# Ledger of designs, part 28: VHH binders against q9p7j3

Target 1, 174 residues: q9p7j3
Amino acid sequence: MILPLFPETQVHVFVYENVSNCAAIHEQLISQNPIYDYAFLDAATILYKKQVYSAIIRALEDRRDEQMKTKTIHSEVILSLSPKTEISSAFRQFSMTKKSKNIVVVKIDSKLTEEEEFERLDKLVEGNRVEFSDEELQKLIDFKVLKKNYKLDPSTLENPLASILSSIALRGYS

## First folded at step 17 (VHH)

Design gc2
Fold by OpenDDE, fold request of step 18:
Structure gc2 (fold): chain B 174 residues (1-174), chain A 122 residues (1-122)
Amino acid sequence: as target 1 above (174 residues)
Amino acid sequence: QVQLVESGGGLVQAGGSLRLSCAASGFTFSDYTMAWFRRAPGKEREFVAAITYEGDDTFYTDSVKGRFTISRDHAKNTVSLQMNSLRPEDTAVYYCAAASYDMGTPVEYDYWGQGTRVTVSA
């Protein structure tokens, strides 16, 4: 898909459930295998499509303005999900780990169609692809983790999306 | 301010052993995943081994599995690579590296050492 604010940048987002090879994927990431050039997120930390898109947009804005805090656009996406400025903290909050079972995978600057990109990614991920929707994400979320990551309280839980988006947008400004 | 200083390289015969060490300073060592890379003559740099910031997980390239062991000492801010059963194809300059993250996307290592040369003769 193409974001309105960035018409020249193609973005794809995929959701996998019951992934059996997260540990193997993790090994490839640490060893810098370039065919794994994605952002792999723990689905337990993602509640809304807009949460992911907001992070992507923030990362793209940072790149546009030459103000990225990390070295790659995908690492910047992961950082942008967090209300914290520390890179290590952001990754520990939102990244896929060897213990993850459900994941959200983001591809920035894709030259392929969504289907073509899926065929490529499907060779790397051993799991079941599900629709990237709020309905499917809601099935995979861990609300305890969500509340912790964004410091949600009874007041902000009345409108979690607004609170999450505010946290993403205002990172480093509080 | 940030420094990674490798040591322990040298000349060794095939089948021999070496222990490389990397001393880290200028950053919070316990927050970083540590790794070893190597660059053989005429080849590109390649991943060798890594150990997570907590020290509970280790990773190895296939060609060194069973022969090399990576470890870290948080008290001394050091990471080591025990190299056993060395082969001529292990000849390379070995580099120590540090990364602020080790998950989510292909890891970009923030800090690098100057390297230590390992030569394995037939």
Scores: ipSAE 0.910, ipTM 0.949, lowest interface PAE 0.4, mean pLDDT 95
Fold by ESMFold2, look of step 17:
Structure gc2 (fold): chain B 174 residues (1-174), chain A 122 residues (1-122)
Amino acid sequence: as target 1 above (174 residues)
Amino acid sequence: QVQLVESGGGLVQAGGSLRLSCAASGFTFSDYTMAWFRRAPGKEREFVAAITYEGDDTFYTDSVKGRFTISRDHAKNTVSLQMNSLRPEDTAVYYCAAASYDMGTPVEYDYWGQGTRVTVSA
């Protein structure tokens, strides 16, 4: 898809459940295999489509403004999910780990259609693709993790979207 | 300032052993994933081994599995690579590298050492 503010940037987001090979993916990331140039997120940390798109928009704005803290747009998306500016903590909180069961995978600057990109990604991930939708994400979220990552109290957990989006948009400004 | 200093390289005969060490300073060692890469003459730098910041996982390129062992010592801020059953194909300059994260996207190693030369003779 194309985000309205970034019309030349093609973005694809995929969701996989029951992933069995996160440890193998970890090996490829740590060895810098360029075929794995995606952002691999733990689905337990993602409740809304808008959460992911807000992080993508923030990363693209920082790239446009030459304000990126990380080396790639995909690593910048992971940082942008965090309410904090510390790179290592953002990755520890939001990225896929070897123990993850469900993942969200982001590709930015894709030259492929969604189905072409899926065909490539499906060779790398052993799991079941599900729709990128709030309905499916709600099945995969861990609310304890969400609360901790965004410092949500019980009243905020009833309608957390605005708090989460504000954290992403305002990081580093206040 | 950040420094990664490799040592322990040298000339060894095929079938022999060598232990590389990398001394780290200028950052919180326990927060960093550590790796060894190597560059053979005329080739690009390639991944050899890594150990995660918590020390709970190790990774090896296929050609060294069962022969090389990576380890870390938090008290001394060092990473070591024990290399056994060395082959002429292991001849390379070996580099120590450090990264503040090790998942989510292909890892960018923030810090690199100067390298230590390993030569394995037939």
Scores: ipSAE 0.700, ipTM 0.863, lowest interface PAE 0.9, mean pLDDT 90
Fold by ESMFold2, fold request of step 18:
Structure gc2 (fold): chain B 174 residues (1-174), chain A 122 residues (1-122)
Amino acid sequence: as target 1 above (174 residues)
Amino acid sequence: QVQLVESGGGLVQAGGSLRLSCAASGFTFSDYTMAWFRRAPGKEREFVAAITYEGDDTFYTDSVKGRFTISRDHAKNTVSLQMNSLRPEDTAVYYCAAASYDMGTPVEYDYWGQGTRVTVSA
């Protein structure tokens, strides 16, 4: 996909359920294997497509403006999901871990079509691809985790989207 | 000011052992994943071993598994690499590195030491 504000930047987002090899993926990340150059998110932290798009847009804006706090666009997406600016906390809260069961995978600056990128990614992830949609994300979210990550109170839990998007957009201003 | 200072390198005969140490300062040691990389003569830097900031996992490149052991000491802010059964192909400059995350995307190591040279003679 192409985002209107970033027409030269191809972005793909994939969702996998029942992933069995998160520990093996971790090994590849820590050794800096470039084949794994994606952002791997824990699906338990993602409720909306717009949550992911907002983080991607924030990361791309920061790259354009030379304001990135992390070294790569994919690490910046992970940071951008967080309402806080602390890098280690953002990764602890939103990244896939070796214990994750479902993941959201983001590829930015892809030179491939969605299907071509999927063919590469599918060799790396042992799990079942599902649609990147609010309907599928709703099945995978952990609302207790969502509430903690964005400090949602009971009044916002019925309609948390605006609060979540505000947290992403206003990071660094409050 | 962040500093990573390696020590313990030297000359050793094949089959011997060395213990490398890396003293860390200028950051909260318990928040960082620590790693060793090496650069052999004429080659690119390669990953050797890592230990997560919680200390719950260790990782090794295949060629050193069973021979090298990484460990960390919170009280001393050090990470160590015990290298046993050394081989000539282990000859390299060994670098200590630190990263503020260890999951989610390929790790970028923010801090690097100057390196300590290990030479293994046949």
Scores: ipSAE 0.726, ipTM 0.864, lowest interface PAE 0.8, mean pLDDT 90
Fold by OpenDDE, fold request of step 18:
Structure gc2 (fold): chain B 174 residues (1-174), chain A 122 residues (1-122)
Amino acid sequence: as target 1 above (174 residues)
Amino acid sequence: QVQLVESGGGLVQAGGSLRLSCAASGFTFSDYTMAWFRRAPGKEREFVAAITYEGDDTFYTDSVKGRFTISRDHAKNTVSLQMNSLRPEDTAVYYCAAASYDMGTPVEYDYWGQGTRVTVSA
């Protein structure tokens, strides 16, 4: 996928359900295996495609402006999902953990087609790929976690997307 | 300022043991995953072991599994590496490192120590 604002950057997003090897993936991440150069998100924290895209765009803008707070574009994507400025907090809020069952995987700066990238990723993730859509994401979301992460209340829950996007956009300003 | 200070390195015979320690200061220790890396002569730096910020998970490179044990003390802001059954191939400079995250993406460690030399003789 090519984002209109960043035509030079190819982005792929994949959704996996019933992932059995999140712990193994975690081990590869902590040991700095470069083959795992993705952003692995807990699907329980993601409600909308636009939430993911908003974070990606924010990260890309930060990179463009040389204002990234983290060292890699993928870590910046994870940070960008959070309304908090603390890196550790953002990762704890949104990153895949060993306890995750469903994940959203983001690849920035891909040199491969979506299918080619999927073939590579499929060797790393033991789960079932589902469509990256609001419909599928809504099946995987944990609303308790979502409400906590974005401090949603009854009023903002009427339009959670607006609140989420505002939180992402205004990180560090509210 | 942030500081990681390794200690405990030295010369030991094959089959011997050493305990490395890393004293951390200048950051919230409990928020960071701690790790040990090593660099042998003529080789690239490699991951050895890590312990999560909560201390509930540990990770090891295959070659040290069963021989090395990583632990941390939040009260003392220290991370340790107990090295047993040492082999000549374990000879390296060992570095302590800290990361603000340990999940989501390949970990970029933010802070590094100066290293402590471990020499294992045959």
Scores: ipSAE 0.908, ipTM 0.949, lowest interface PAE 0.4, mean pLDDT 95
Fold by OpenDDE, look of step 17:
Parts: structure tokens; sequence; C-alpha cells
Structure gc2 (fold): chain B 174 residues (1-174), chain A 122 residues (1-122)
């Protein structure tokens, strides 16, 4: 998939449900296995496709402007999901954990087709791929976590998209 | 201002034990996952062990499982590596490292120590 604002950058996003090997994936990540060069997100924290796209765009903009706060584009995507500037907090909020059951996986700067990338990723993730859509994401979301992560209140909860996007876009601004 | 200072290295015979220690300062220790790496002569630096910022999860490279134990002391801002049943192939400079995250993507460690040399003789 190509983002209009970044035509030179190919992006792929995958959604897996009922993932059984998140702990094993964690072990590979902490040991710096380059085969796992993705952003692994907890699907419980993702409600909209636009939320993911906004974070990707923010990360790409930061890279373009040489303003990345993290060392990799994928870590920057994870950071970009958060309204907080603290890296550790952002990762605790949005990254996959060993307890995660459903995940969203993001690949930036892919040189492969979506299908080819899926075949590669499918060897790493033990779960069922589902469509990357608002409909599917809404089935996986934990609203309690979402409310906490973005400090949503009753006035914003009916349509949280605007609040989420604003939080992503305005991170670090006061 | 950030410092990771390793200690405890030395010469030991095969089958012996060493305890490495890393003293951390200049950052919020409890927010960082701590790890040990090593670089053997003529080889690239490799992951050895890690312990999460909560201290509830530990990770080891396969070759050291059952022999090495990583631990941390939040009160003292230290991370340790107990190395038992040492082998000649464990000979390396051992480095302490700290990361602000340990999930989501391959971990990039932010801070590194100067290293401590471990030599295991046959």
Amino acid sequence: as target 1 above (174 residues)
Amino acid sequence: QVQLVESGGGLVQAGGSLRLSCAASGFTFSDYTMAWFRRAPGKEREFVAAITYEGDDTFYTDSVKGRFTISRDHAKNTVSLQMNSLRPEDTAVYYCAAASYDMGTPVEYDYWGQGTRVTVSA
C-alpha cells in the first residue's frame, strides 16, 4: 500500500487474531532478531485504520524532518500512536505484549508485495489473519484501554476518532 | 551523565563461576530493560541475557540457558549476571546495556557500558 503523502514508501498492515506465540515473538524482539523488523501492536489498543495510518504518517513525517525520537521507523510508529512523549510509556500503551491475543503488524519500507510480505510474516506469527478494516478492529478493541490511552471522556467517546487523531498529530505540542 | 559500569570480570577455569555486575546512573533505572551482551575475539557482539524493567521476565541466548542468571536490584540500580559452569567459548568482553522499550519491535538499546573482560581457560 502506498500513502499519498509518501509515494516512495511502501507500507503494509496486517491484523492477526488468536495469536498464540506473542511471548516467543517478544523473545525475538528483545534479542534483536532482524527478521522481526516490524511494528507489533496490541490490537486491543487500535480502533480505526486511520489511527494506524495517522501514526505511520506521523512517523514518516518525523523521519523526513529528521525529528525522530526513536531509533527506527517502526519504533517511531509505536511512539506516534501515543499522546505521550515518553517512549517507555508509549510502548507500554500500544505495543504487543506477551499477553496479547490479537495484534496489528506494520511494515514500513517494504520491498515486497503485500502477499509476499504476508508469507514472510506468517512464518513468524502463529494466528489467524483477518482483514485490516474498522469492522474487524472494532471486534478486537478494548474500550477501557482505549479510553485510558487517549483520555477519552463521555463527550468524546461517541466519536473518538477526532480525539485520537488530534492526540497523535499534536503529541509534544502544548 | 548516563553511565553503565561493569565489574566482576576476570580469569577463571572451565567449570568455574563469575558474577558480573553493572552499576547504572544518570537515568531512571526502573524504566529500562537491562541486558548483557558479549563480544568474543573475532566475532560480532551478541545478545546474552535481558531482564525487563519490571524484573518479572528474563531472556537468555540458547547457549547460556541453565548456566547464566540475570537479575536486577532497583534499590541499588544494578544488574547482575551470574555465570556458572563457564566454558572457553564464553570468553568475551561482556557489556551491560539499557533499553527504554523491550516490546513491539526489535529492541534498540540506548546505553552501553565499557565492558568487562571474561576469560575462561580450558
Scores: ipSAE 0.909, ipTM 0.951, lowest interface PAE 0.4, mean pLDDT 95
Fold by ESMFold2, fold request of step 18:
Structure gc2 (fold): chain B 174 residues (1-174), chain A 122 residues (1-122)
Amino acid sequence: as target 1 above (174 residues)
Amino acid sequence: QVQLVESGGGLVQAGGSLRLSCAASGFTFSDYTMAWFRRAPGKEREFVAAITYEGDDTFYTDSVKGRFTISRDHAKNTVSLQMNSLRPEDTAVYYCAAASYDMGTPVEYDYWGQGTRVTVSA
């Protein structure tokens, strides 16, 4: 995928369900294995495609403007999902953990087509790829986690999307 | 001022043991995941072992599993690496490192020590 404001930056997003090797992936992250240079998110925290795209756009804007708070664009995506500026909290709330069952994986600055990137990622993740869509994400979300992460008011009439996107777009400006 | 200071390196015969220690100051030690890396002559720095901030998970590169043990002491703000059954290929400068988060991406270690040299004679 090419974002209009960032035409030189190729982005891919993959969703996996029933992942059996999150602990092994975590081990590779700890050891700084460069083959694992992605952002690995817990799908239980992601309800909308726009949630992920907004975090990617925010991270790319901060990189463009020399305002990144973390050292890589992938770590900046994870921070950008958070309504707060605290880096450690963002990672604890949104990252894949060894106990995660479903994940969203983001690759920014890819030099590969989507299919080529998938072939590399599929060697690393033991799970079932599903479409990156609101339909599939809705099946994987944990609404209790979502409400806690974004401090959403309980309401049957509340539109959580607007509140979530505002939090991502305006973090650091409020 | 953040400091990580390694100690305990030296010369040892193959099959011997050494215990490395890393004293940490200038940050909240209990919030950081601690790791050991090493750099053999002419090679890039490589991961050896890590221990999470709670101390409940440890990680080891395959070549040291069963021989090395990482531990941490929150009262003394130290992380240690017990190295047993040492081999000549363990010869390297060993570095202590600290990271404020350890998940989601390849870990970014924020702080590094100057290293302690370990030489294992054949």
Scores: ipSAE 0.709, ipTM 0.847, lowest interface PAE 0.8, mean pLDDT 89

Design gc5
Fold by OpenDDE, fold request of step 18:
Structure gc5 (fold): chain B 174 residues (1-174), chain A 122 residues (1-122)
Amino acid sequence: as target 1 above (174 residues)
Amino acid sequence: QVQLVESGGGLVQAGGSLRLSCAASGFTFSDYTMAWFRRAPGKEREFVAAITWSDDSTFYTDSVKGRFTISRDHAKNTVSLQMNSLRPEDTAVYYCAAASYDMGTLTEYDYWGQGTRVTVSA
């Protein structure tokens, strides 16, 4: 897809459930296999599409403004999900691990159509693709982890989206 | 003030063994995934092995599996690479590297040593 504010940047987001090879993917990331150049998120930490898009937009804005805190746009997306400024903390909070079962995969600067990108990614991920929607994300979320990551309380849980977006937007300010 | 200092390189005959060591300082060693890379003459740098910060899981490039073993000593802030059954194609400068995160995206290694040369003669 194309974001209105970033017409030259094509972004794709995919959701996989019941992924059996997260450990293998992790190994490829450690080995710096370039065909695995994505942002792999733990779906247990993602509740809304807007959460992902907000992080993507934040990362793209940081890149545009030459203010990225991390080395790559994909790492910046992961950082942008976090209310914390510590990079390692953000990764520990939101990134896929070998223990993950469901993942959200983000591709920035894709040169392929969504379907073409999917065909490529599908060779790397052993799981079931599901729709990138709030409905599907809600089935995969771990609310305990979500509450911890964004310090949600009974008051903010009434509208968690607002709190999440605020946390993303105000990272480094509160 | 971060420093990675490799040692243990040298000349060895094919079939021989070497143990490389990397001494780390200036950062919280236990929070970093440690890795070895190598660069052979006329070739690009390639991944050799890594040991994760989280649970000391180890990973190897295919060509060294069964021959090389990566390990770390948290008490001494060192990472080692035991290289057995060395082959001429293992000849390279070996570099120690450290990454504060190894998940989510392609791992970016923030710190690098100066390297130690390993030469395997036929």
Scores: ipSAE 0.899, ipTM 0.949, lowest interface PAE 0.4, mean pLDDT 96
Fold by OpenDDE, fold request of step 21:
Structure gc5 (fold): chain B 174 residues (1-174), chain A 122 residues (1-122)
Amino acid sequence: as target 1 above (174 residues)
Amino acid sequence: QVQLVESGGGLVQAGGSLRLSCAASGFTFSDYTMAWFRRAPGKEREFVAAITWSDDSTFYTDSVKGRFTISRDHAKNTVSLQMNSLRPEDTAVYYCAAASYDMGTLTEYDYWGQGTRVTVSA
């Protein structure tokens, strides 16, 4: 996918369910295996496509403006999902862990088509690819976690998307 | 000021053992994944072992599995690397490193020690 605001940056997003090797992926991340250069998100924390895209766009904007708070564009995507400014908190809130079952995988600056990228990623992730859609995401979400991450209350739950996007956009503002 | 100070390196014969230690200060040790890296002569730095902040899970590069053991002492803010059955190919400068996050993306290690030299003779 090409984002209109960033025509030179190709982005791909994949969703996997029933992933059995999250621990192994985690190990590869710790060991800095470059073939695992993605952002791995816990799908339990993602409800909308626009949530992911908003984070991606913010990360890209931060990079463009040389205002990244983290070291890499992928880490910035993770940070951008969070309403909190603390990097460690953002990762704890949204990142895939060894306990994750379903994941959302984001690739920034891809040089491949979506299908080609998938073929590479599919060798790394042992799970079932599902469509990146609100319909599929809503099957994987943990609303308790979502509510906690974005401090959703009965009022904001009337329009969760708006609340989430506001939280992402207004990170660092009180 | 953040500091990672390695110790325990030295000369050892093949088949011998060494225990490296890294003393950490200047940051919240319990919130960081600690790792050991090494750089052999003429080679690039490579990952050796790590112990996570979250649950003290340990990870090892394949070549050291079964021989090396990483551990940490939260009370003393130290991480150790017990190296057994050392081989000449283990000869390297060993570095202690710390990362504030180790999940979601490739781990970025923010802090590094000066390194301690390990030489394994044939």
Scores: ipSAE 0.893, ipTM 0.947, lowest interface PAE 0.4, mean pLDDT 96
Fold by OpenDDE, fold request of step 18:
Order: C-alpha cells, then sequence, then structure tokens
Structure gc5 (fold): chain B 174 residues (1-174), chain A 122 residues (1-122)
C-alpha cells in the first residue's frame, strides 16, 4: 500500500488471530533478530483501520520532520498510537506481549509486494491471517482496554473514531 | 549520570566458569530489561541473554543455553551472568545493556557498559 502523502514509502498491514507463538516472537524481538523488523500490535487495542493509518502517518511525518521521539520508524508507529508522550507507556498500552492472542503487524519501507511480504511474515507468525478491516478488528477489540487507553467516556463513545484520531493527532498538545 | 559497569571478566580454561556482574546507576533499574551482549575478535556484536523488567523472564541465544544463566538483583541494581562450561568460542568482550521497552518492535537498548573481557583458553 502507498499512502498519498508519502508516495515513496510502501506500507503493509496484516492481522492475525489465534496466534500461538507470541512469546516466541517476543523473544526474537528482545534478541534483535532482524527478520522480525515489524511493529507488532495487540489487536485488543485496535478498533479501526484509520486508527492504524493515523499512527503510521504521524510516525512518517515525525520522520520527515526529523522529530522522531523513538529510534525506529516501527517504534514511532507504536508511540503514535498513544495519547501519552511517554514511550514506555505507549508500548505497554499497544504493543504485542507474550500473552497476546491476536495481533496487528505493520511493515514500513517494504521493498516487497503485499503478497511477498505476507509469505515472509507467515513463516514467523503461527496464526490465522484475517482481512485488515474494521469488521475483523471489531471482533478482536477489548473495549475496556480501548476506553482506558484513550480515556473514552459516554460522550466520546458516541463517536470513538473521532476521539481516537484526535488523541493521536494532538499528543503532546493537551 | 547513567552508568553500567561490568566486572568479573578474565582468563579461564575451557570447561571453567566465570560470573559477570553489571552495576547500574542513574536510572530506574526496575523499569528496564537488562541484557548481555558479546563481541568476539573480528566478529559483530551478538545477543547473549536478557532478563525482562516485567516478570524477570529470561532469554538466551542458542549457543549458551544450558550453560549460561542471567539473573538480576533489584535491591542492588545489578544484573549477573553465570557462565559455566566455557568454550574457546565464548571468548569476547561482554557488554551489559538496558532497554526501557522490549516488546512490539526490535528491542533498542538505550544504555551500554564499557565491557569486560572474557578469554577462554583451550
Amino acid sequence: as target 1 above (174 residues)
Amino acid sequence: QVQLVESGGGLVQAGGSLRLSCAASGFTFSDYTMAWFRRAPGKEREFVAAITWSDDSTFYTDSVKGRFTISRDHAKNTVSLQMNSLRPEDTAVYYCAAASYDMGTLTEYDYWGQGTRVTVSA
């Protein structure tokens, strides 16, 4: 996928359910295995495609403007999902953990087609790939976690997407 | 202000043991995943072992599994690497490292020690 504002950057997003090896993936991340160079998100924290895209765009803008707060574009994506400025907090809020069962995987700066990237990633993730859509994400979301992460209340829950996007866009400006 | 100071390196014969220690200061130790890396002569730095901040889970590179044990002491702000059944191929400078987050992406270690040299003779 090519984003209109970043035509030179190819992005791929994949969703996996019933993942059995999140702990093993976590181990590879800690050991810095380069073939695991993705952003692994807990699907329980993601409700909309636009939530993921807004975070990706924010991260790409930060990189473009040389204002990244983290060391890598993938870590910046995770930070960009959070309304908080603290990096460790953002990771604890949105990142895949060894206890995760469903994940969203983001690849930035891919040199491969979506299918080629999938073939590579599918060797690393032991789970079932599902469509990256709002319909599938809604099946995996934990609303308690979502409400906590974005401090949603009865009024903002009337339009959760707007609230989430505002939180992402206005991080550090509250 | 931030410091990681390794100790315990030295010369040892194959089959011997060493215990490395890393003393941390200048940051909230309990919020960081601690790890050991090593760089052998003429080779790139490689991951050896890590212990997570969240629940003290431990991870090891395959070549040291069953021989090395990583542990941490929260009261003393130290991380240790017990190395048993040492082999000549374990010869390297060993570095202590700290990361404030260890999930979601490839772990980036923010702080590094100066290293301690381990030499294993045949």
Scores: ipSAE 0.899, ipTM 0.949, lowest interface PAE 0.4, mean pLDDT 96
Fold by ESMFold2, last read:
Structure gc5 (fold): chain B 174 residues (1-174), chain A 122 residues (1-122)
Amino acid sequence: as target 1 above (174 residues)
Amino acid sequence: QVQLVESGGGLVQAGGSLRLSCAASGFTFSDYTMAWFRRAPGKEREFVAAITWSDDSTFYTDSVKGRFTISRDHAKNTVSLQMNSLRPEDTAVYYCAAASYDMGTLTEYDYWGQGTRVTVSA
């Protein structure tokens, strides 16, 4: 996918459920295997497609404006999901861990079609691909985690989207 | 100020052993994943071993599995690399590195030591 404001930037997002090899993926990340150059998110933290797209757009805007806080665009996406500016806490809250069961995987600056990127990613992830859709994401979310990550009160839990998107868009502006 | 200081390098015969140490200061040691990298003459720096912040799980590059052991001492804020059955191919400058997170993306090691030289002679 091409975002209108970033016409030279191809982005792909994949969702996997029942992933059995998150620990093996973690090992590849820690050893810096370049084949694994993606953002791996814990699906328990993601309720909406717009949540992911807003973080991607925020990361791309910060790159365009030379305001990135992390070393890569993929790490910047993870930071951009967080309502706070602290890098390590964003990673602890939103990243896939070796105990994760369901993941959202983001590739930015892809030189491949969605089908080609999927074929490569599918060799790395042992799980079932599902559609990147609000319907599938809502099956995988942990609402206790969502509430904690975005400090949602009972009045916002009925329709948390606006609160979440505001947190992503307004982080660091004060 | 974050500091990583390696020690324990030297010259050793093939088949021998060395123990490298890295003293860490200037950050909360238990919150960081610690790793060893090495750079052989004429080669790029490569991953050797890591020990994770979350549970002290260890990882090794294939060429050192079974020969090298990474460990850390939380009381002394040190990470060590026990290197056994050394081969001439292990000749390199060894660097200690630290990352405040090791999940979600390729790990970004923010802090590096100056390195300690290991020479393994035939």
Scores: ipSAE 0.777, ipTM 0.883, lowest interface PAE 0.6, mean pLDDT 90
Fold by OpenDDE, last read:
Structure gc5 (fold): chain B 174 residues (1-174), chain A 122 residues (1-122)
Amino acid sequence: as target 1 above (174 residues)
Amino acid sequence: QVQLVESGGGLVQAGGSLRLSCAASGFTFSDYTMAWFRRAPGKEREFVAAITWSDDSTFYTDSVKGRFTISRDHAKNTVSLQMNSLRPEDTAVYYCAAASYDMGTLTEYDYWGQGTRVTVSA
């Protein structure tokens, strides 16, 4: 996938359900295994494609403007999902954990086609790939977690997407 | 202000044991995943072991599993590496490291010690 504002940056997003080896993936991340250079998100925290895209775009903008708060583009994506400025909080809110069962995987600056990237990633993730769509994401979401992460109330729940995107966009401004 | 100070390195014969210690200061120790890395002569730095901030889960590189044990003392702000059944290939400078997050992406370790040398003779 190519984003219009970032034509030189290829991005891939994958969704996996029923992942059995999140703990093993976590171990690889801790050990800094370079083949695991992705952003691994807990799907329970993701409701919309646009939520992910918005975070990616914000991260790319931050990189472009040399304003990244984290060390890597993938960590910046995770931070960009959060309405909070604290990095640790963002990771705790949105990152895959060893307890996760469903995950969203983001690759920035891929040199491979989507299918090639998938073939590589599929060797690392033991789960079922599903379509990256709002329909599939809404099956995996935990609304309690979502409400908590974005402080959604009855009024903002009338248009959750708008609220989420506003939170992402306005982080640090309100 | 932030400091990680390793100690406990030295010369030991193959089959021997050493206990490395890392004293942390200048940051909230309980909020950080602590790890040990090592760099052998002529080789790249490699991960050895880690203990997570969240639940004290431990992880080890395959070559040290069953021989090394990482632990932490919250009261003393220290992380230790008990190394048993040492082998010549364990010879390296061992570094203590700290990370504020360890999930979601490749862990970035923000703080590093100066290292302590471990030499295992045949």
Scores: ipSAE 0.896, ipTM 0.948, lowest interface PAE 0.4, mean pLDDT 96
Fold by OpenDDE, last read:
Structure gc5 (fold): chain B 174 residues (1-174), chain A 122 residues (1-122)
Amino acid sequence: as target 1 above (174 residues)
Amino acid sequence: QVQLVESGGGLVQAGGSLRLSCAASGFTFSDYTMAWFRRAPGKEREFVAAITWSDDSTFYTDSVKGRFTISRDHAKNTVSLQMNSLRPEDTAVYYCAAASYDMGTLTEYDYWGQGTRVTVSA
């Protein structure tokens, strides 16, 4: 898809459930295999499409403004999901781990169509693709993790989306 | 200041063994994934092995599996690479590297050593 404010940047987001090879993917990331150039998120930490898009937009804005805190756009996406400024913390909070079963995969600056990108990614991820939708994400979320990551309380849980988006948008602004 | 200092390189005959060591200082060692890379003459730098900060899981490039072992000593802030059954194609400068995160995206290693030369003769 194309984001309105970033027409030259093609973005794709995919959701996989029952992924069996997260450890193998992790190994490829550590080994810096370029074909794995994505942002791999733990789906247990993602509740809304807008959460992902907000992080993507934040990352793209940071890049545009030459204010990226991380080295790559994909790492910036992961950082942008976090209300914390600590990069390592953000990754620990939101990144796919070898223990992950469900993942959200983000591709920034794609040169391929969504279908083409999927075909490529599908060779790397051993799981079932599901629709990138709030409905599907809600099936995969771990609310305990979500509450922890965004410090949600009974008040903010009345409108989790607003709280999450605020956290993303206002990171670093206390 | 951050320092990664490799040692243990040298000349060894094929089939021999070497143990490389990397001494880390200037950062919280336990929070970093440590890795070894190597650059052979005329070739690009390549990943060799890594040991994660989270649970000391180890990873190896295919060509060294079963021959190389990466380990770390938290008390000494060192990472080691035991290299057995060395082959001429293992000849390279070996670099120690540290990454503050190793998941989610392609790992970016923040710190690098100056390298130690390993030469394996036929």
Scores: ipSAE 0.900, ipTM 0.949, lowest interface PAE 0.4, mean pLDDT 96

